VH-VL binders against Sex-regulated protein janus-B (janB). Designs and how they scored, part 20

Target 1, 140 residues: Sex-regulated protein janus-B (janB), of Drosophila pseudoobscura pseudoobscura (Fruit fly) (p54365)
Amino acid sequence: MKILNCFSLIGQCAKPILRTYTSPAADLLKLPRVDIKEGKLRYLLLSVYIHGETKHARTVVRGWNTDSHDDIYYKNVRAMEKLGLCTKCLGGGKMDNDESARKIKIHGSCKTFGAANHHKTKEILLSSSKYKNFNITVKK
Below, E stands for the ipSAE of ESMFold2; O stands for the ipSAE of OpenDDE; V2 stands for 0.75 times the mean of E and O plus 0.25 times the DockQ between their complexes.

## First folded at step 12 (VH-VL; framework fv_concizumab)

Design p5 (from n5 with heavy chain E100T; at its last look DockQ between E and O 0.43; V2 from the best seeds 0.00; counts 0 for: pae E 2.6 > 2)
Fold by ESMFold2, look of step 12:
Structure p5 (fold): chain C 140 residues (1-140), chain A 120 residues (1-120), chain B 112 residues (1-112)
Amino acid sequence: as target 1 above (140 residues)
Amino acid sequence: EVQLVESGGGLVKPGGSLRLSCAASGFTFSDYSMSWVRQTPEKRLEWVAYISYGGSYTYFPDSVQGRFTISRDNAKNSLYLQMNSLRAEDTAVYYCARETWGDWEGFDYWGQGTTVTVSS
Amino acid sequence: DIVMTQTPLSLSVTPGQPASISCKSSQSLLDSDGKTYLNWYLQKPGQSPQLLIYEVSNRFSGVPDRFSGSGSGTDFTLKISRVEAEDVGVYYCMQGTHFPWTFGGGTKVEIK
């Protein structure tokens, strides 16, 4: 946390400005590994990292009910840039997420970024508390 | 062999309701997403409802959104379409259809259809 | 909604001769997954629709190789290399790329 103190100028009262600063490293650690909706989804597997520090990238799954994989990509890129983070797409695909059946089907590809490693996506989903007990199948 | 058999069609006045049923056999019903597709008297085809294989999510076109609901009973291998606030333009043959290539690709098997007529 | 326009509306064909049906969409059917979900169905007289071609050019199981599909973007074609009497009916294209899924108006094929 940094405190900014301003000395007064002619005709104004300077008050200390108290701010909390989130660092890119702290924001990277707070990123949810999984953010997917229920339904017929397009999804991307994304690598998020601090510029120049790709060795410590965090791999995340993002799946939404959108018309295009590009919608998912650009929304995430904009969100990460506000946090000072870089984003690289590792590929994409589609998901059918039926939470009543506790079943997810992972398949398909993304034209722009290629097919994600769907088995890595499955691994990430199974590591989460919400999806750890789902039946997750991968198709080509 | 895949078999889909619709029932529950009939004559109804505008504003009325009907419930259609589809009995499925010859495949593992709970593995497949399902749809209803209708054919107007002019022979035009229109997709009208989709339900996921577990039933947790559904999709509808704007023309029926809020008036139609779709459900399934996987223990009974049955698909249902509840149609409320029926209008003359809902007059059609209604088909039960099975999805062919993941949930996005289209329909590989259709029933024989059941006729719904909405008339004063 | 994606409008699917079929041409011609009807087609009379001498047996053994080729037939060609056009389907045009109001916008591209190329999905962001790199596939194009354009399908063809045949409804024979007194029957329900049956799948012929999926994803532009793939024949469904049991469909004879005289049926072929082609096209990309917004322009698609179904060809029958030699029309037989059993090919009579109404042909529909359908797009599965964009919600809501929509069908063409149909092309009636008959024998003369």
Scores: ipSAE 0.445, ipTM 0.792, lowest interface PAE 2.6, mean pLDDT 88
Fold by OpenDDE, look of step 12:
Structure p5 (fold): chain C 140 residues (1-140), chain A 120 residues (1-120), chain B 112 residues (1-112)
Amino acid sequence: as target 1 above (140 residues)
Amino acid sequence: EVQLVESGGGLVKPGGSLRLSCAASGFTFSDYSMSWVRQTPEKRLEWVAYISYGGSYTYFPDSVQGRFTISRDNAKNSLYLQMNSLRAEDTAVYYCARETWGDWEGFDYWGQGTTVTVSS
Amino acid sequence: DIVMTQTPLSLSVTPGQPASISCKSSQSLLDSDGKTYLNWYLQKPGQSPQLLIYEVSNRFSGVPDRFSGSGSGTDFTLKISRVEAEDVGVYYCMQGTHFPWTFGGGTKVEIK
């Protein structure tokens, strides 16, 4: 069994696509920190940055109804590449988001990327206008 | 102790409607997702409905999709199954079941069940 | 839908002897996160189903150590090391990995 060294897929750097209309810096600032759906979700914690400017990275949460964390990753990487942005995965997990109850449960891990810092995920969610009043529980 | 008590079973004609209720006690009802599971006369178990702990989302198998509705009242510690357009194949014992705390793990507690008979 | 096939359909066991029940799924129950949501339930005569084993091999609270679950992918086994009179009933496997959730047809365990 080849233990695929999961460590190598940590980040993809997009070549700077000369977009004529918006700077990658402007696109990074406009990037939503939270994009999660309602329901039983897989989620990733992603670091999005400009190539060579890792100090100004934006950490974002992506939580979708999908059977694979990889689907979340590759869709986000492609979206960021179109903006001339690089993406690094910081880990993942699962999330139960019930918007009517204003409750979120965060747990689990991602096989490919490891477990995200679920407390950091909680902090990012609570920093959003939509989820600031949610009861967010992190399962150990 | 966790308790689930189903009610509302009975005899109904094909095409009729019935509403089942489940009263929950011994735990924080609003922290748990809930399901209905039925057992046919042939003793086959079939999952028939899921509802999230707040009631925001629900799931159904194709066998009952569009005919059954699951709901909950967390203030009353109550789960409901509205069954419409009932068929003979819906004849079963219907159990209220608590989902385990966590991911899609299954059911840790079951009620005693309530019998639904669909017959002409 | 995932088809869960249990074998045997019935088992008659002498008290103190071991029992083994197989459950096979039509598809792998391993999710992308490496979790396998296979559960075992016992329905005793005149009772509701009760949880025995969750996630393939974890005993539920109050379940005796004579019960053990094993398996991976599509092949799962429940073992009873020493069958007791109180173990009489119908055993069901259930998959919770994929919607819709599905159960095996059951295995009836009786005492000889």
Scores: ipSAE 0.716, ipTM 0.875, lowest interface PAE 0.8, mean pLDDT 93
ESMFold2 (binder alone), look of step 12: mean pLDDT 92; pTM 0.946

Design p6 (from n5 with heavy chain G106A; at its last look DockQ between E and O 0.67; V2 from the best seeds 0.00; counts 0 for: pae E 2.9 > 2)
Fold by OpenDDE, look of step 12:
Structure p6 (fold): chain C 140 residues (1-140), chain A 120 residues (1-120), chain B 112 residues (1-112)
Amino acid sequence: as target 1 above (140 residues)
Amino acid sequence: EVQLVESGGGLVKPGGSLRLSCAASGFTFSDYSMSWVRQTPEKRLEWVAYISYGGSYTYFPDSVQGRFTISRDNAKNSLYLQMNSLRAEDTAVYYCAREEWGDWEAFDYWGQGTTVTVSS
Amino acid sequence: DIVMTQTPLSLSVTPGQPASISCKSSQSLLDSDGKTYLNWYLQKPGQSPQLLIYEVSNRFSGVPDRFSGSGSGTDFTLKISRVEAEDVGVYYCMQGTHFPWTFGGGTKVEIK
């Protein structure tokens, strides 16, 4: 029994660089919940929060045309660190987004981060003004 | 039964243009992504174009990028390949292929093909 | 582009004997999801290609159990446990992990 040590990539909480002007709380509230492209995507479900304030975490979806989920993760971590925000990956998968058809298919997993709750991803997408009228299917 | 029927093949001069069509039946066409795959006279298979099930996005190899355009009319259950600036190396049998509904990245059904010959 | 190399180029098999075809990719076909999109097609004489195996080892619907796929990373194999007359044709591997999608050069299977 090879215990695959799922190294839970401990969310790197960057110490809040005291950038003076915008409260990390204000930046967290302004953070888009959905940023996905058209096409065959890899996506991540991310929890974004203020250090020490995990109860007020914002769950966000990021879906990009990339060959690696890691690219999505590290780009988002760096972006959130600039805002004094912490990021935890909740898992990932694949997404086929056809905006002309208003159809999204969500499936798959991420080897590095595990499978996201695809139903939670669907709920977040449908909560957005852009995707509220989309037919979103989740494949097992 | 799933059917794919290609048409529009023929003889064309280098630098010419041709439009291929594929008529789909026996399935909900708008639920499937589609591709064109060609087979050279040497019997090599080459993926040529992809289109999403709604037609929102397309992919091409560098060999045909900027010369070929893929489109679909879901109301007519039809797939098209517009080929411009044709070259001798574009000579092939062109197949319409359905992408499997899953995540298999596989072509589960193929047409009988239509022949394109590019010659001076 | 990923180069797919098939071996042998041709195989002549006595009916009832096993056959084996190798397909090698120039790069790993394992994606970040742990999926490997390697497919096998058969083109019978005078016909279009037909799907046999998807994702390395899954038989497509209606494909006989005498066909099996295996492999990982860059090395893949199609096996036919007992070759029948209807198995004559050209076999192609295809990778769907990386764009552009690419095919092997084919392996011709003939009966002795």
Scores: ipSAE 0.653, ipTM 0.864, lowest interface PAE 0.9, mean pLDDT 92
Fold by ESMFold2, look of step 12:
Structure p6 (fold): chain C 140 residues (1-140), chain A 120 residues (1-120), chain B 112 residues (1-112)
Amino acid sequence: as target 1 above (140 residues)
Amino acid sequence: EVQLVESGGGLVKPGGSLRLSCAASGFTFSDYSMSWVRQTPEKRLEWVAYISYGGSYTYFPDSVQGRFTISRDNAKNSLYLQMNSLRAEDTAVYYCAREEWGDWEAFDYWGQGTTVTVSS
Amino acid sequence: DIVMTQTPLSLSVTPGQPASISCKSSQSLLDSDGKTYLNWYLQKPGQSPQLLIYEVSNRFSGVPDRFSGSGSGTDFTLKISRVEAEDVGVYYCMQGTHFPWTFGGGTKVEIK
């Protein structure tokens, strides 16, 4: 409930291209909690935070149709570094995201980072406007 | 028990089209991704199409990309393969196959196949 | 595309004797999830393929324990501890780690 009010601010984002005077705290707040493709995906659960400020970390879900979880990790680390943000991986897995059926299946793990807490991933997905009405299942 | 029954095979001329069907029973069809796998006269197996359980995304190898399309009707428990611009090398027995969900990435059940022959 | 190479192309076995089939892939089948999606199928004469082994070493439902799979990376083996008459057919390995999914060329097992 209380985090829903904070979430509603994320849709308002712009960043200066020429200058780097954008606040890392503002950029952290603007990060989408969920960025997943449709398809057979590998995904990571990531903690993103201002360097040394883990108290205000945001947990985000990132899923991409790629051959390796490493691709997802380094893409996000590089994007966060440009915003002055640190990234810590909380684990990974796989998703089958079929948007026409409004159904997501979550399972598996990541060799490098271990299995994500898939229940937390499900909660984050259901808190988003796009996925709130999806049937989301987790397989052990 | 799980049953997959293909139909629609036959003889076609090069450049022609053919539509294959697969009737599914004995399981909740809409919970499973499906594939078509073909077996050439030389007995080689080749995966040729994949469709997600709701039909929102599909995958194909380069050999058939742009010529084949895959679809499903979950209300009718049916899977389809539309084959256009057929070539002699498309001659094969075509199997409908169910993908095991989760960490298996395997075709756990196959139909009996339907034969497509492309010849002048 | 990942090339899957099976050896031997054919195998003639006295009933009750062991058999071994090799499958090699052109690149590692280890997925970034830590699993290896190497599967084995048996196609008996006049039948469609049937799943035998999934994820290298796991027997599919109803598969006798005389079948075992092993291997890692690019090198995999299917073993039959005591070949029986009903084991005759063509064995295929298949990789499910990378699209496009690909099969080996097959190994025909016959009784002599």
Scores: ipSAE 0.397, ipTM 0.783, lowest interface PAE 2.9, mean pLDDT 88
ESMFold2 (binder alone), look of step 12: mean pLDDT 93; pTM 0.950

## First folded at step 14 (VH-VL; framework fv_concizumab)

Design q1 (from p1 with heavy chain G106A; at its last look DockQ between E and O 0.60; V2 from the best seeds 0.00; counts 0 for: pae E 2.6 > 2)
Fold by OpenDDE, look of step 15:
Structure q1 (fold): chain C 140 residues (1-140), chain A 120 residues (1-120), chain B 112 residues (1-112)
Amino acid sequence: as target 1 above (140 residues)
Amino acid sequence: EVQLVESGGGLVKPGGSLRLSCAASGFTFSDYSMSWVRQTPEKRLEWVAYISYGGSYTYFPDSVQGRFTISRDNAKNSLYLQMNSLRAEDTAVYYCARYEWGDWEAFDYWGQGTTVTVSS
Amino acid sequence: DIVMTQTPLSLSVTPGQPASISCKSSQSLLDSDGKTYLNWYLQKPGQSPQLLIYEVSNRFSGVPDRFSGSGSGTDFTLKISRVEAEDVGVYYCMQGTHFPWTFGGGTKVEIK
């Protein structure tokens, strides 16, 4: 009598990861206004909004160690699309961020999107808890 | 007037170590990135090291990577280059240079240099 | 690394005559933002290098108008419209677009 060991396939009930469908509005409100790295950066100023609701757009700064502004743009667009959010680029530039010195220099432009309002970028950075005490210089 | 004064050059044997210093004056030292640039006996210029305003990040060429370290003391208006595992090809005049980021993207001021000779 | 090639290696010029120095890069110095970080330095005899031209064509402060920079991509030129005795020295191009930053081999300018 060969005892057929019924390997009970314990159906791992994959608990449906209830992706808490946070409403796009909730995700927009939670979106970090500043995400910049340390070092010599390219940065973009982005307007993030819900489709059809441009009045409630959130302006965000993204500054990364990259050779292309387009890399920043497309990564952010894809991230926002996953949240049901739209992205418009307001321009870009270069940033030198030294966190030890608490100094940021901002200048330049993006070839594809033009120059950001660097003063608006400075305001957004200074509104963050991390960079509120930084010396931020906008270069010509 | 912007002044940069190098010191600490000398004769050293291969495998030896040397520390260069640069004293900065006439500007807000902590507002500028700094570099070391060397000039070989053949008069070739070679960038050697870069340091950010507060020293948060540094850059080196492969020729000196892992052997040289750059540091700064903003309270003393001083830049340093620690050179370890020195080689004959490190023989040069070493210049302290101010690097302007965002305006010129260039070395706008240089010291008079200090001579380093690596010889057996 | 970007190789910077200067020509000629030396130039002997009669005072008041023009001079021209070429600098060629092994790769384009145009970055993704449309900026070109090519600088020119002069090292006078017994002195440290001094900045002459930045970003291809911009004269640094105190640099006489007889100096001009031009070029794009991989080909750059420094011109001196009327060479003076004070212009004697070694001229170096430098690229700052790509790490590591690299210099040309230098061009010695002498007076005849």
Scores: ipSAE 0.858, ipTM 0.915, lowest interface PAE 0.6, mean pLDDT 94
Fold by ESMFold2, look of step 14:
Structure q1 (fold): chain C 140 residues (1-140), chain A 120 residues (1-120), chain B 112 residues (1-112)
Amino acid sequence: as target 1 above (140 residues)
Amino acid sequence: EVQLVESGGGLVKPGGSLRLSCAASGFTFSDYSMSWVRQTPEKRLEWVAYISYGGSYTYFPDSVQGRFTISRDNAKNSLYLQMNSLRAEDTAVYYCARYEWGDWEAFDYWGQGTTVTVSS
Amino acid sequence: DIVMTQTPLSLSVTPGQPASISCKSSQSLLDSDGKTYLNWYLQKPGQSPQLLIYEVSNRFSGVPDRFSGSGSGTDFTLKISRVEAEDVGVYYCMQGTHFPWTFGGGTKVEIK
């Protein structure tokens, strides 16, 4: 069995893409903390930062109805590279987001990155305008 | 005890419509996503519709997409399947089934079924 | 769509003897969450399907321990260590990893 080099995926810091029309610091501050879809989702908890400046990292939640957690990761890494930002995955899981019921269930893990701290994910969701009044449960 | 009771099956001509109902009891209906699964005369099982526990989103296979609609009324503990533009291939026993998210992610309880026959 | 192929199509078993049913999928059922959503159902004569096994090998509530599931990737097996008269019916595998969710064609188990 030859598995993808796990060390090349862990802590990967995409090199900044220099953009003369935006600054990485401004783009980091404007990143949505939460970008999740409605439905049965896979999700990742990501740390986004300017290369070498991990003290000012922003933790974000990304949840999509995709085929694999890897799809979510690489989509976000590519998007952050275009902004000159680095991305580290803090783990993943699954969500069931029923927005009409204002209810989100969180559980599970990601094979590649391990389980996210789902209680941290819940805190981030509750801090957002859209999800602040949702009933959010972490399933054990 | 979990119970699911389907009704509304019958004989319908091709191109016709039919609405199936499922009455749920013995569990908190609004905590569970629900599905319809059908069994053809050849005994083949096919998943045909899924609705989230609050009704906010639904999923369908291509074979029924655009023709079938799934809905629920959590105040009445009821699940519905609206079937339009029916075809001979839709002839089956239709089961409502409960879906468990997070624990086993499976259809864990099924009703007794209601028979739909699409024939001229 | 993922094709689920069961063998044998039917199986006649002497009471008390073991039985084995194979289910093969056209693609891996390993989810990126590290779980494999391969389930087994039994439909007894005149009854609705009932869940036996979820996530390859976990017995659903009330299922006797003579039922066991195993496998990974694309190849899965349901075993009955000692077949009893109440085990007669049609067994279906089902995959829940990829939309649309699909079932195997069934394996009929009879007592001889």
Scores: ipSAE 0.577, ipTM 0.835, lowest interface PAE 1.7, mean pLDDT 90
ESMFold2 (binder alone), look of step 14: mean pLDDT 93; pTM 0.953
OpenDDE, look of step 14: ipSAE 0.847; ipTM 0.907
ESMFold2, look of step 15: ipSAE 0.531; ipTM 0.823
ESMFold2 (binder alone), look of step 15: mean pLDDT 93; pTM 0.953
ESMFold2, look of step 16: ipSAE 0.432; ipTM 0.795
ESMFold2 (binder alone), look of step 16: mean pLDDT 93; pTM 0.953
OpenDDE, look of step 16: ipSAE 0.833; ipTM 0.899

Design q2 (from p1 with light chain G96A; at its last look DockQ between E and O 0.60; V2 from the best seeds 0.00; counts 0 for: pae E 2.1 > 2)
Fold by ESMFold2, look of step 14:
Structure q2 (fold): chain C 140 residues (1-140), chain A 120 residues (1-120), chain B 112 residues (1-112)
Amino acid sequence: as target 1 above (140 residues)
Amino acid sequence: EVQLVESGGGLVKPGGSLRLSCAASGFTFSDYSMSWVRQTPEKRLEWVAYISYGGSYTYFPDSVQGRFTISRDNAKNSLYLQMNSLRAEDTAVYYCARYEWGDWEGFDYWGQGTTVTVSS
Amino acid sequence: DIVMTQTPLSLSVTPGQPASISCKSSQSLLDSDGKTYLNWYLQKPGQSPQLLIYEVSNRFSGVPDRFSGSGSGTDFTLKISRVEAEDVGVYYCMQATHFPWTFGGGTKVEIK
């Protein structure tokens, strides 16, 4: 006489809620517009978007004290892929970010991706809370 | 006319310290990053310190990292190199040099140098 | 660190004759920005180094056109088309592409 019984703690079927905390669209919205180091930097201007949906792309600035622009590019491509996002490089250059002087100098290009629109980069930096009061110059 | 004048060199025993100074004139000092470059008795040139135009960041080669510090006083148009834990291989003429960034990169103007001798 | 090797170590030149100095780097000096930050300096007797050539081939202000630079990648050359007495000294190449910035060992130019 073997009696079959049910667990009472599962009196109702659990209703899964699919990914209410994050998604590619939410991750794109949360991306920092600016992520740059202090120092002599190489930088890239990147367009990040959900694959196939380029009209909702976000333009971001990424600057790092590294030996090659390629290092910055591949690091960002890998990070975006983990979030389900595509990356297109809009060009690059160099920055000298001296935060004590609240001054950033921008110039130059990236051989692989060409020169970024440095005036767009300046606009993005000035829109951020950290760099809004910096003196930002595009050199030539 | 760009002028850079170093001072503070001398004879010091191994393990000792010295502070070098560089007085700058003839240009807007605060617009330029600065460096120290040394020349050994064998005439080899070695970059040893860099400071940004506002002083916010500095760079050093491994040979002096942790022993040398670089600073500047833009109000006095002055650059400094503090050298601690000195070794025989630090014996050199030390030049103050202006670093160009933008059109090209490198050292465009150098001072006359000041001599540091590390010997027991 | 990038090793910069200069040849010859010294050379003696009859006034008015050409001189050629080689500088070879242990790695490419081509920056990812597309530029090559290879510079040349002259240290005349009793003086500090002075800039002659920047970015491979550009003469610094006031440098006579008898000085020319060339090269790419890892191989670079400084030429003096007609050596004058005032050109005596030690010539150094220097790279600013990679940290730490490094200099060649120098080439002494003297007059026969």
Scores: ipSAE 0.550, ipTM 0.824, lowest interface PAE 2.1, mean pLDDT 89
Fold by OpenDDE, look of step 14:
Structure q2 (fold): chain C 140 residues (1-140), chain A 120 residues (1-120), chain B 112 residues (1-112)
Amino acid sequence: as target 1 above (140 residues)
Amino acid sequence: EVQLVESGGGLVKPGGSLRLSCAASGFTFSDYSMSWVRQTPEKRLEWVAYISYGGSYTYFPDSVQGRFTISRDNAKNSLYLQMNSLRAEDTAVYYCARYEWGDWEGFDYWGQGTTVTVSS
Amino acid sequence: DIVMTQTPLSLSVTPGQPASISCKSSQSLLDSDGKTYLNWYLQKPGQSPQLLIYEVSNRFSGVPDRFSGSGSGTDFTLKISRVEAEDVGVYYCMQATHFPWTFGGGTKVEIK
């Protein structure tokens, strides 16, 4: 009657995946102010903030090759919600971005959200390291 | 005054290649997108190519995609159309056209055109 | 591709009389932002095309007030309130809402 000692298989401690809960405040500060593509773009000016903390809102520009401003909005809202952040649209428009020429033209409006302050958009773009030396024109 | 002057048209055999040039003057060339538009012998207008201000991006219709290349030299105020694998249906007057964006969208200035004939 | 259909193909007009040219698109030229990039060009005899109307109804610089553009969606009209001898040529509509950009077949305007 050989009692086979089957004891040993216990100890694989599942290392707790420390989900580094980045605080919404830390994520808001790390959020890129500018994310635009090259080409003929639709863009939105967005205010991103922590719920109840609208005084510390971060204004961001999002410009994508898309046929709809709504696509930009909903993709950004969903991305911000995952970070525990709220999003308000401040308006939109069109943008022509040629990175080789270092030239951006901005005009137009968003049907859903109205026209963004294109001068505020220009200011945000010029504050970025990538676009600080661009010739940015706001069209009528 | 805005001027666009095309050159480089001529007679070419099917399968041949040709390079068109457009000399721009009277405006800041690098501030405008440019295009080529052709007019067939039947007087149909066909957009052929688009190039952005610095040439970062280009657009073509399927009829010329992969055969034609648009380029620009902003230091020389020059636009180019390289045409390869030419076909009889590419026979046209080729116009250099300035494309405005923002204030209006359209071809606001055109050259006099250069004739391309593709024949055996 | 968007097909642009112009009617009529030719129009013979007495000087001082009105003219009307129709342009129909195979698809709506209204973008998601409510913009419509429909232009009208005139090609005078022996000349290059010139811009007349942009974005359906806006006269280009130097274009006389006798020219007017109208329409929406798929149906567009160029009107000349009083045709003059200098208005002779071929008129083209063009859409720039969607790539590839496409032109109408043209309408020849002649004086009687």
Scores: ipSAE 0.819, ipTM 0.895, lowest interface PAE 0.6, mean pLDDT 94
ESMFold2 (binder alone), look of step 14: mean pLDDT 93; pTM 0.951

